# Ledger of designs, part 9: miniprotein binders against q96jn8r1131to1294

Target 1, 164 residues: q96jn8r1131to1294
Amino acid sequence: TLEFLENHGKNILLSNGNRTATRVASYNQGIVVINQPLVPQLLVQVRIDFLNRQWTSSLVLGVITCAPERLNFPASACALKRAAWLLRGRGVFHNGLKICEKFGPNLDTCPEGTILGLRLDSSGGLHLHVNGVDQGVAVPDVPQPCHALVDLYGQCEQVTIVNP

## First folded at step 3 (miniprotein)

Design gA4
Fold by OpenDDE base, second read of step 4:
Structure gA4 (fold): chain B 164 residues (1-164), chain A 80 residues (1-80)
Amino acid sequence: as target 1 above (164 residues)
Amino acid sequence: SPEFDEAMLRAYEFIFRFEEALDKGDTETAEKYLREAKEQLKIAEEIAKELNDPELLKYVEELLRILAFLAKELAKELGL
């Protein structure tokens, strides 16, 4: 069963069998990691449940290749400087540096109810899915094992893991 | 502040691009990214001031010092 790990950002409250993450304070400290590592053809999806328009920016989605159980989470995923591939806005980032300017839809403007998915293909390419539609390879040749990471940042205050 | 974080992140990105350009000997591009980085840091600085957060301000000032150092490196490459 896919769940968020108990090791998470300080402002996160888990519920619904650890399938729902809610940021209960401020705009940051909202990183969560999904327990099962990504394996080829496994589609991991989260639904944006609630957006708070008080803040700017929104959730960050990506993967980490370090052990999530030992990770001391920074205030935001953007501060991860190693072993991190992240989707923010329309950009793709590796260890905090933008490696792609325009990819997929703008995550900062995805409405509530949007379902975002990550999937590794057989070649190690990381795909983004939006509402079930494959947006293509965001990151080629991602090291394995890796874990899906969601940063409930800015506007994004709640997400839930959903099954395909 | 998300706005602060975004400005800082953009600054870091421009600094990286600056270094990349400098390594390639593309001083024109390097100058461009240096200016962009500075602009973002100034934005961050103003945000920090508005928030009256001395820790954030200190953080920005540290990066501004780094940027000043990088500017000197660029000047060396330009023969100045």
Scores: ipSAE 0.024, ipTM 0.345, lowest interface PAE 4.3, mean pLDDT 90
Fold by ESMFold2-Fast, scan of step 3:
Structure gA4 (fold): chain B 164 residues (1-164), chain A 80 residues (1-80)
Amino acid sequence: as target 1 above (164 residues)
Amino acid sequence: SPEFDEAMLRAYEFIFRFEEALDKGDTETAEKYLREAKEQLKIAEEIAKELNDPELLKYVEELLRILAFLAKELAKELGL
């Protein structure tokens, strides 16, 4: 079953059998990682449960190709300088560098109840799904194994894994 | 605007370096990066104002609040 790893950002509290992550302080230190690799055809989904509209920016999601169980997480996912492909706002980032300007919907404007999904296709392309709708290939040729990551940044204070 | 995006990315990069320095207890390096982040944010703010874009200004205002929060965290580390 899919769960968040117990290695996570310091402001995270896990509940609901490690399927719900809550950021309990500040705007950062909210990185969580799914407990098993994102293998081709596996759709990993999280639902946005709570948004604090004091902030403008919202969650970041993507993949890392390093082992997450003992990783010392930076305060923000976009600070990762190796082995990270991230979706933030409308941008796609690789190791802190913007590689695509406008992909999919603006993640900073997705409301509570939105279900966001990550999936690898058979060619290693990373897809974003929004409320069940495939947005297309955000990143081609992601190295494997890789792990799905969510950064509960800014507005996004709670997410829950939905469906196996 | 590519110029706005570049200034914002630079500001965030300096914030990330500030956070790393503060975590290591390197307050001198943290102070330096906080100042550099503020300078990049001033550039981004000026560009957003010239473009008359209220959406870009919202992101500038958020980052200004983040910088104020981080300045308080640095002050606490310094015992101030």
Scores: ipSAE 0.431, ipTM 0.757, lowest interface PAE 2.4, mean pLDDT 89

Design gA5
Fold by ESMFold2-Fast, scan of step 3:
Structure gA5 (fold): chain B 164 residues (1-164), chain A 80 residues (1-80)
Amino acid sequence: as target 1 above (164 residues)
Amino acid sequence: SPEFREAMIRALEFIMRFEEALKKGDTETAEKYLREAKEQLKIAEEIAKELNDPLLLKFVERLLRELAELAEELAKELGL
């Protein structure tokens, strides 16, 4: 069963059997990681439950290729300097550097109820799914093993893991 | 220097109040406390210069840079 790891950003509270993550303070310190590696064809999905429009930016999601169980998370996922491929806004980032200007819908504008998914294809390409629709390959040839990461940044204060 | 220590304590107190305001979602109050923290760090910088202590000056300059990064991030999040 998919769950968020107990190792998470300091502003996170886990509930609902570790399937719901809530950021209880500020705009940052909201990184969570899925408890099992993202293996090819596994679709990991989270639903946006609550948005606070005090903030401009919203959630970031992607993968890390380091072991997450004891990782000391930075305040924001885009500050990860190693082993990270992230989608933020419309951009794709590798270790804090933007590698694609415009991919998929703008994550800063997805409304409450949006279901966001991450999946590896058989060639190691990382796909973003939005409300069940495959947006295509955001990152080719992701090193394995890798782990799905969600950063409840800015507007996004709560997400819940949902089954396909 | 007691004056340097006092300015640094005030700066850190304003940074603490900035974090408390962010926790409450009060971005206007957070902006106010960031400005107050910056002012106290500028006072500490001037004192460090008068003391001709390059380590204290370097320390204050690093905190000013870090505070500027936090302020820029906050401004982006507020849509400024």
Scores: ipSAE 0.005, ipTM 0.335, lowest interface PAE 10.4, mean pLDDT 86

Design gA6
Fold by ESMFold2-Fast, scan of step 3:
Structure gA6 (fold): chain B 164 residues (1-164), chain A 80 residues (1-80)
Amino acid sequence: as target 1 above (164 residues)
Amino acid sequence: SPEFREAMIRALEFIYRFEEALKKGDTETAEKYLREAKEQLKIAEEIAKELNDPLLLKWVELLLRELAELAEELAKELGL
C-alpha cells in the first residue's frame, strides 16, 4: 500500500496510517515522499485537504532520483537541485532552472479537494493528473528509479493519499 | 493592523524571492532579499510589540526561525 515515508521534512506530522501529511508550522520544511518507487503506470494521487491563505505560493509536486529513506531534506524541494524534477505554480523545474512554462493548471490556485496525480508512462514521461484528467507529459525520460515527492509549501498544509 | 499585515506580506514576498535567487546560484541577489526580508520582519515585530499581541509576535518569530535556516543555506553556498 502507498504511504508517506517516515523520513520527511521536520514540520510534517503523519497520520491516518501515514497516508495523511500535515504541516504543523510555518510555510516550509514540508517535504514528504511516497514509500515506493514510481514505476511506470503506477498512479500516485494526493488530495489537497487544507489551504492557509496567509501564504502566497502553494504545494510543489515532482520526483526525486536519490534514495529518500535517510535523506536530510532541505527547507524546500527547490533546493534538491539535480536530484529533482518539480512542478511549481505553472512551471516545470529541474536543478533550479525553469525548463517549461505554463504546464497544466496553476498549482498556487488549486482549491481544497483537488486531487493531484503523478504517473510515469511506458516511455518514462512524467504526467500530472488533475481531478482524474491527464495534463500531458511534464518531463520526458525521467531517470529511474525515482520517487514521488510532495512539498507542502506555503498555502498547502495538508494532503492525503487517495486510491484510484 | 494594516501596517502589520503589509510588513508580513512584504517579508513573505522577499523570502520567496530569496529562495528563487538561491536556487539560481545568484548569491548577491539572495543576500539582498535576505536583508529585505529581515527588515520587514523587524518592522512587523515592532508593530506586534506595540500592539501587545502575542499571536502576531509568534508569527514573526516563526518566520524569523525559517529565515535563519535559509540563511544557513546561503552560508553553505558561499563556502562558509
Scores: ipSAE 0.000, ipTM 0.147, lowest interface PAE 15.3, mean pLDDT 84

Design gG1
Fold by ESMFold2-Fast, scan of step 3:
Structure gG1 (fold): chain B 164 residues (1-164), chain A 80 residues (1-80)
Amino acid sequence: as target 1 above (164 residues)
Amino acid sequence: SPEFEEAMRRAEEFIKRFEEALKKGDTETAEKYLEEALEQLWIAVEIALELNDPELLERVFELLLRLAELAYELAKELGL
């Protein structure tokens, strides 16, 4: 069963059997990680439950290649740099560099109820799924093992893991 | 140095945006512009050191201190 790890950003509260993550303060310190590696063919999905329009940016989604169980999470996923491949706004980022200008929808404007998914294909390509629709390969040749990460940044204050 | 002046110009623009975001209570946008301003100031430091020009370095430090004053105000807004 898919759950968020007990190790998470300090502003996170887990509920619903560790399947719902709520950011209870500020706009940052909201990183959560799925409890098992993202292996090829596994589809990990989260639903956006609550958006706070006080903030400008929204959630970041992606993968990390460092071991998350005892990681001291930074305030934002963007600080993970070399260990992370991130989808943020309309861009794809690695090591502080935007490696793709426009990929999929703008994550800063996805409404409540949107279901976002991450999946590795047989060739190690990272796919984004939006409301069940495969957006294609965002990142080729992701190193393994890797772990699915959600940063409840800015507007996004709650997400829930949902089954395919 | 044109490169130094450009870095300083960018830093001043980001500091202006940072201050405007603080006035609007948009602390997320304020932090973003704080980070951007610091990046440009570090570029300016590198250029000033390469040119071995103490006047340029002093200009960077003056702007960095001003930015620190504004960052202290952000921390107070966040209840830090």
Scores: ipSAE 0.000, ipTM 0.142, lowest interface PAE 16.8, mean pLDDT 85

Design gG11
Fold by ESMFold2-Fast, scan of step 3:
Formats: C-alpha cells, sequence, structure tokens
Structure gG11 (fold): chain B 164 residues (1-164), chain A 80 residues (1-80)
C-alpha cells in the first residue's frame, strides 16, 4: 500500500493512514515522500484537495535519488539540488536550473480535484500524468533507486494518494 | 539561483507576517513587514535581471502586484 513516509517537512500532518498530507502552517516546510521506490510502471497518484489562493506558487512534484527515511528536509524541494528532478509551474528543474521550459500544464493553476501522477517507463523516463492523461517524458534516464516526492508549497495545503 | 529563491522565500514569509499583523489590527507591524517584503522582491528582481531570466522577472512582478493589493488593504485599515 502506498503511503507517505513518517519523515516529512516540519509543517506536515499525515492522516488517513498516512495517505493524506496537510500543510498546517506557513507556505513551506511541506515536503512528503512516498514510502517505496518508484519502480518502472508503478503509477503514483495524488489528488489536490485544498488550495489557499493567498499564495502565487503551488505544489511541486518529482523524484529524489537520496535516501528519504532520515533526511533533514529543506524548507522547499528546490533546495534539493543534485538529488532531485522537479516539476514546478510549467518547468522541469534539476540542480536549481530549469532544464525544460514548457512541459505539461501549469502546476500553479491546477484546480482542486486535479489528480497528478508520476511513473517511470521501462527506459527510465519520468512521466507526468494529469487526470489520467500521460503528458509524456519530463525527464529521461532518471537514476535509480528514486522516490516520488510532493512539495506542498504555497497554494497547495492538502493532497491525498489515490488509486489508479 | 539559490540567492533568488532565498529572496523570494523571505518575501513570502514577510507577506505571511503582514497578513497576521493586519488580522490583529497591528497596522504599524503590518506596514513594517510589507516594507520588508518589498525589499526582498527588489533583491530578487536584481538577481533575475542579472541572469536575464524573463520567467524569474515575471515571478517577481506577480508578487509586486500582490504587494500593491496588500498595500491597498492596509490603506483601507488606516482609513486612507
Amino acid sequence: as target 1 above (164 residues)
Amino acid sequence: SPEFEEAMRRAEEFIKRFEEALKKGDTETAEKYLDEAYEQLLIAWEIAEELNDEELLLRVAELLIRLAELAEELAKELGL
């Protein structure tokens, strides 16, 4: 059963059997990680449950290649430079740099109820799924093992893991 | 840029502090945090301009527009 790790950002509260993550304060310190490696063909999906529109940016999702169980999480996923490949807004980021200008929908504008998915294909390509629709390969040749990460940043205050 | 993201983070933190102060009716503290947020956005703008990065400039511009809206809310609270 997929669930969020007990090790998470300081502002996160886990509920619903560790399948719902709520950011209870501020706009940051909201990183959560899935409890098992993202192996090829595993589709990890989260639903956006609650957006607070006082903030301009919203959730970030992607993968990390460092061991997450005892990691000291930074305030935002963007500080996880070398170990992280991140989808933010319409960009794809690694090492704090934008490596792809426009990919998929703008994550800062996805409404409540949107289901976002991450999947590795058989060649190690990271795919984003939006409401069940494969957006294509965001990142080729992701190093393994890697773990799916969601940063409940800014507007996004709650997500829930949902079945495919 | 780590320096850009830090300036943006500080700006957003000051905006949060502004909203908390305004909710409590502490207009003096609210004005202080609004000014601090603006200073951080100017730092972020300078970094984005040096990098010649249009997307980063747009991110700063969006928060500057938000600051203008918050300044209007403060002005109303002050009776201005």
Scores: ipSAE 0.000, ipTM 0.110, lowest interface PAE 18.6, mean pLDDT 82

Design gG12
Fold by ESMFold2-Fast, scan of step 3:
Structure gG12 (fold): chain B 164 residues (1-164), chain A 80 residues (1-80)
Amino acid sequence: as target 1 above (164 residues)
Amino acid sequence: SPEFEEAMRRAEEFIKRFEEALKKGDTETAEKYLDEAYEQLLIAVEIAEELNDEELLLRVFELLIRLAELAWELAKELGL
């Protein structure tokens, strides 16, 4: 059963059997990680439950290749300096460096109810799925093991893990 | 934003401590306070950008300009 790890950003409250994450303060300190490695063909999906439009940016999602159970999370996922591949807005980032300007839809404009998914293909390519539609390969050759990460940043104050 | 106001308050407090240290000729302590003021202003910029609030951004930029002027005064004391 997929759930969020109990190690998370300090503004996060987990509920619904650790399947719902709520950011209860500010705009940051909202990183959560899925409890098992992202293995090829596993589709991990989260639904955007609540957006607070006072903030400009929205959620970030991607993968980390370090062990997450005892990781001291920074204030935002984009501050991760090693072992991180992230999608933010329309950009793809590796360890804080933008490696692609325009991939998929703009994550800062996805409405409540949007379902976002991460999947590795058989050659290690990281795919983004939006409402069930594969957006293609955002990152080739992701090292394994890797772990799916969601940063409830800015507008995005609540997400829930949903099964296919 | 309470967090924005707190970051600004801390930046102004560190600027005051910088000025006091510089008047005493304690350039090492002055440099530390200048760095701490700058870090608080970086936090304030991030908050203002996330709020997309032009007035908050202008308030931060006014203090950043002041920090540049103070850094120049420190450099003169160091003979740079």
Scores: ipSAE 0.018, ipTM 0.472, lowest interface PAE 6.9, mean pLDDT 89

Design gG13
Fold by ESMFold2-Fast, scan of step 3:
Structure gG13 (fold): chain B 164 residues (1-164), chain A 80 residues (1-80)
Amino acid sequence: as target 1 above (164 residues)
Amino acid sequence: SPEFEEAMRRAEEFIKRFEEALKKGDTETAFKYLYEAAEQLDIAVEIAYELNDPELLERVWELLERLLELAFELAKELGL
């Protein structure tokens, strides 16, 4: 079964059988990673449970290609640089650069209850799903192995893994 | 960019509120504004990197350096 890894950002508290992640302090140090590699046929979904609207930015999600079990997580996913492909706001980012200007909805404005999904297609393309709707290929040819990552940044203080 | 300028304006405002809270010894309010200022500077630095503009990055570093000096004073008040 899908769970968040016990290795996570220092402001994270896991509950509900490691399927719920809560950021208990600040606006950062909220990175969590799914417990198995993102392989084709696997749809990983999280629901936004709680938003603190005094912060400006919100949840970031994507993939990392480094081994997460013993990784010293940085304060935010953006600091992972070459190891990460990230969806933030309406952009797709890699190595500190915006590689796609407008993709999917603005993640900074998704309300509580939104279900966000990550899936690899048969060609290694990374897809974002929003409330069950495939947004298309955000990143082609993701290096393998890779792992699904959620950064509970800013507004997003709680997410829960949900089954398809 | 408008988004960069907005983040910088918010950061400056939160830093001023952080300074005022420090002067009053209001530690809880100081932490609140410290974190809000840090978030805005984080947003500004990412925008500067996206635009590949070293002048924008330098403006962020000037505010960050000021914020860190103030954070060190807060740490001293807490005996850290």
Scores: ipSAE 0.008, ipTM 0.370, lowest interface PAE 8.4, mean pLDDT 87

Design gG14
Fold by ESMFold2-Fast, scan of step 3:
Structure gG14 (fold): chain B 164 residues (1-164), chain A 80 residues (1-80)
Amino acid sequence: as target 1 above (164 residues)
Amino acid sequence: SPEFEEAMRRAEEFIKRFEEALKKGDTETAFKYLYEALEQLDIAVEIAYELNDPELLERVYELLERLAELAFELAKELGL
């Protein structure tokens, strides 16, 4: 049911029925997007499968409100200029601007096996879940439709969709 | 824009030299090429703004992110 879209960053290889994404080169060009819009109460989860400690920063999670099927992805999610809300490290970013300094755990330090989830509540608030635990509202009033994305940046070279 | 392409080419060359200096543990030479790369990226950003071309800005941000990752390696060598 849930899969990564065939439109993705150029360094991505999809496998396992498009449920596993592997970044096969460098540290960037690793954006993937879930194939279905994030609707209220749907929890989309990915597991961190492999971390390459050669790099210092790690994966980014978030949502975009543009249609992803034909989007020309930038090298990193943080370069998205239109209607993107991203969680990176401990920060929350909107179109490159940090709108929250400390939210949830530091994503740059999450180990292999961590399950990260995104969910919209009934009021349109975007929630981060870490190993099943709701971290609270990272972004209020997200416009819809929106699409969950993962940027396999830096250390994070492989993720798999959990929630078959 | 030929000037944009020249700034980008120079930035990539300085990034390569920065990475090579890091591999050799030559921190003085690494700092030199780090700052040269940043100067070329700054020039490229200004040209992209004048052209109002978001795709050119994306190319600059891609190199800036790569340079930032390499700079973290330098910071580690310095104990920062």
Scores: ipSAE 0.000, ipTM 0.132, lowest interface PAE 13.8, mean pLDDT 82

Design gG15
Fold by ESMFold2-Fast, scan of step 3:
Structure gG15 (fold): chain B 164 residues (1-164), chain A 80 residues (1-80)
Amino acid sequence: as target 1 above (164 residues)
Amino acid sequence: SPEFEEAMRRAEEFIKRFEEALKKGDTETAEKYLWEALEQLLIAVEIAEELNDPELLDRVFELLLRLAELAYELAKELGL
């Protein structure tokens, strides 16, 4: 069963059997990681439950290649640098640089109820799914092992893991 | 803010050119792009401060950290 790890950002509260993550303060310190490695054929999905329009940016999601169980999470996922491949707004980011200008929809504008998914294909390509629709390969040849990460940044204050 | 996004885009482009110059051992060109990138990041800071938006400042700090890492590599190349 997919759950968020008990190790998470300082502003996160887990509920619903560790399947719901809520950011209870500020705009940052909201990183959560799925408890199982992202392996081919595993589709990890989260639903956006609550958006706070006080903030301007929204959630970031992607993968990390470092072990998450005892990691001291930084204030935002982008600070993970070389260990992280991230989808933010319309960009794909790695090591503090934008490696793809426009990919998929703008994550800063996805409404409450949107279901976002991450999946590896058989070649190690990372795919984003939006409301069940495959957006294509965001990152080729992701190093293994890797773990799905959601950063409840800015507007996004709550997500819940959703099974198909 | 379109002005903020443009400053950030220019900073990212100059950082890429800085890294390319470093790989070629062209320290004069690398130094030029270091300063160009820093100028765009300072413009981005001013815009973010005017908008009172801490998220925009976070984005600037991410690129500043990357620029600092590359500046350290330039310093090594120069024997500093």
Scores: ipSAE 0.029, ipTM 0.495, lowest interface PAE 5.7, mean pLDDT 89

Design gG16
Fold by ESMFold2-Fast, scan of step 3:
Structure gG16 (fold): chain B 164 residues (1-164), chain A 80 residues (1-80)
Amino acid sequence: as target 1 above (164 residues)
Amino acid sequence: SPEFEEAMRRAEEFIKRFEEALKKGDTETAEKYLYEALEQLLIAFEIADELNDPELLRRVIELLYRLAELAFELAKELGL
């Protein structure tokens, strides 16, 4: 069963058997990681439960290739300077640098109820799924093992893991 | 950007607490708040840099200079 790790950003509260993550303060310190490596064909999905429109930016999704169990998480996922591939807004970022301008829908505008998924294909390509629709390869050749990461940044204050 | 304004607000709050600790001669607490203020300024810098907004960068740099001036006071208290 997929759960969020007990190691998470300091503003996160886990509930619902560690399947729901709520950011209880501010706009940052909201990183959570799935409890097992993202292996090929495993589809990890989260639903956006609550958006606070006081903030402008929203949820970030991606993978990290460092061990997450003891990681000291930075205030935002984009501050991860090593071993991170992230989807934010319409951009794709690797270790804090934008490597693609426009990929998929704008994550800053996805409404409550949106289901976002991450999947690794057999060739190591990272795919984003939005409401069941595969957006294609966002990042080719992701090193393994890698771990699915969600940053409850800005507007996104709550997500829940959803089974396919 | 609300995220930028929040980072700046937090930096200003930590700078105020840094200054208050300095006035009380509590250098250990002052050092703690100095580092927390710097962390918030780095967050604000990253946001301003991503937005490619020179005015936001100016605001970060200005606040950093104010923090540096206060840090020199701490160094003087420590005999540096």
Scores: ipSAE 0.000, ipTM 0.297, lowest interface PAE 11.1, mean pLDDT 86

Design gG2
Fold by ESMFold2-Fast, scan of step 3:
Structure gG2 (fold): chain B 164 residues (1-164), chain A 80 residues (1-80)
Amino acid sequence: as target 1 above (164 residues)
Amino acid sequence: SPEFEEAMRRAEEFIKRFEEALKKGDTETAEKYLEEALEQLYIAVEIALELNDPELLERVVELLWRLAELAYELAKELGL
């Protein structure tokens, strides 16, 4: 069963059997990681439950290739300098550097109820799914093992893992 | 670039909120808006670099100097 790891950002509270993550303070310190490696064809999905429109930026999602169980998370996923591939706004980022300017929908504008998914294809390509629709390959040749990461940044104050 | 203008607009909005929080003596809220403004300025820098446009970079630098002035006011209020 998919759950968020107990190792998470300082502002996160886990509930619903570690399947719901709530950011209880500020706009940052909201990184959570799925408890199992993202193996090929596994679709990991989260639903946006609550948006605070005081902020303009919203959630970030992607993968890390380092072991997450004892990782000291930075304030924001974008501060990860190694082993991170992230989708933020319309961009794709590798270790803090933008590698694609327009991919998929603008994550900063996804409404409450949106279901966002991450899946690895058989060639190691990382796919984003939005409300069940495959957006294509955001990142080719992701090293394995890798772990799905969600950063409840800015607007996004709550997400819940959703089974396909 | 529409994306550049949007990032700049968001940065200016957060700088305004930073100013308002600072005037109220709410330094914790001011610091949070400062961080959000810097995030938008980072996005604007990346776009300007992708477009190879030094004039856009100059606009970002101007906002950074304005933000530095406001941060100096915060530090002065904290007695630093």
Scores: ipSAE 0.006, ipTM 0.235, lowest interface PAE 11.3, mean pLDDT 85

Design gG3
Fold by ESMFold2-Fast, scan of step 3:
Structure gG3 (fold): chain B 164 residues (1-164), chain A 80 residues (1-80)
Amino acid sequence: as target 1 above (164 residues)
Amino acid sequence: SPEFEEAMRRAEEFIKRFEEALKKGDTETADKYLLEAFEQLEIAIEIADELNDDELLYRVLELLERLMELAWELAKELGL
């Protein structure tokens, strides 16, 4: 079954059989990674459980191409260099640089209960799904193997893995 | 960059003064120091951009998120 890895940001507590991640402090140090590589047939989905509107930015979704089991995670996913492709707000980022200005909905405004999904197509394109709706290819030709990453940044203090 | 470190140091100093003023219920002084902290972070962002240094930029963004938290606390004191 899909689970969050036991290696995660220092402010994360895992529960519900490692399927729920809660950020228990601050606004950062909230990176979690799915335990299985993201392969073309796999749709990884998380539900936003709790938002704290004290913060302005919200969760970041994406993929990393480095082995995550012993990775020393930075304070935020956006500090990951060369190994990560990230969706934040409406932008697509690689190595801290915005490579696409406007893609999909604004992740900073998705309400509690929103289900966000990541999927690779047969050509290696990374897709974002929002409440079951495919938003299209955010990143073409993602290097493999890669792993789905969620950064419980800012507003987003809890997510739960949900089945398709 | 010495100029970057100085801007960050000044921002942190203004944040400390903001928190002290807020604890005393001095919202006018708190507002003044909050704005001065934002000004120093704006200077730090420009320096980080000129140096094309993502690590310096992320340090500023982290402190900026802290400032947004403090602005929220001030807004609550003002009944907003």
Scores: ipSAE 0.006, ipTM 0.161, lowest interface PAE 12.0, mean pLDDT 82

Design gG4
Fold by ESMFold2-Fast, scan of step 3:
Structure gG4 (fold): chain B 164 residues (1-164), chain A 80 residues (1-80)
Amino acid sequence: as target 1 above (164 residues)
Amino acid sequence: SPEFEEAMRRAEEFIKRFEEALKKGDTETADKYLLEAWEQLEIAIEIADELNDDELLYRVLELLLRLAELAWELAKELGL
């Protein structure tokens, strides 16, 4: 039931029934969004399928609070500013600011096969899951409705939605 | 930003190939490398803008001005 929206960054190609996203050019323009809102206890998971080591940074994931179906996506998720709460590298970011220094593993070093998950708890806290392990609350009190976002940035050229 | 430096490195490499093609009078090859260089500079602009870094943007603008000068020479050879 979970799919990537057909509205996505211009370098993305969707396949496998819109469950696989491939960035086919450059290092950016790779934002994809899940087709339904991230409601409490829904676990959305993606697997890293392919990494291109010519780039240094890797995928970013998080949530956006704007309507994604008709959004003109920027080159990278960081440009969404106020609308996005993002996990990049070891940091948690909102509105161009790093709001947490060390959270979870370094996303720039996660290998192919890593499964990354996003979930809201009953209090609106955003959780990151790595290979089934809950890393804790990355962002408290996320505004709702919100949508899970993956930015296939840099090294990460392909991800696939996987069931829990 | 490693991604910025890589885009700039690729742009400089394509500009070098563009200039080499121009010197040989190979306008078709020159036009191809001009477009590839432009794409890398667009990427670099996007990164500089995303980082809100005026120094990085200035570096892109300097290289853009150089590319524009070389492209002007190509346009004159093509009779534009």
Scores: ipSAE 0.000, ipTM 0.150, lowest interface PAE 15.0, mean pLDDT 85

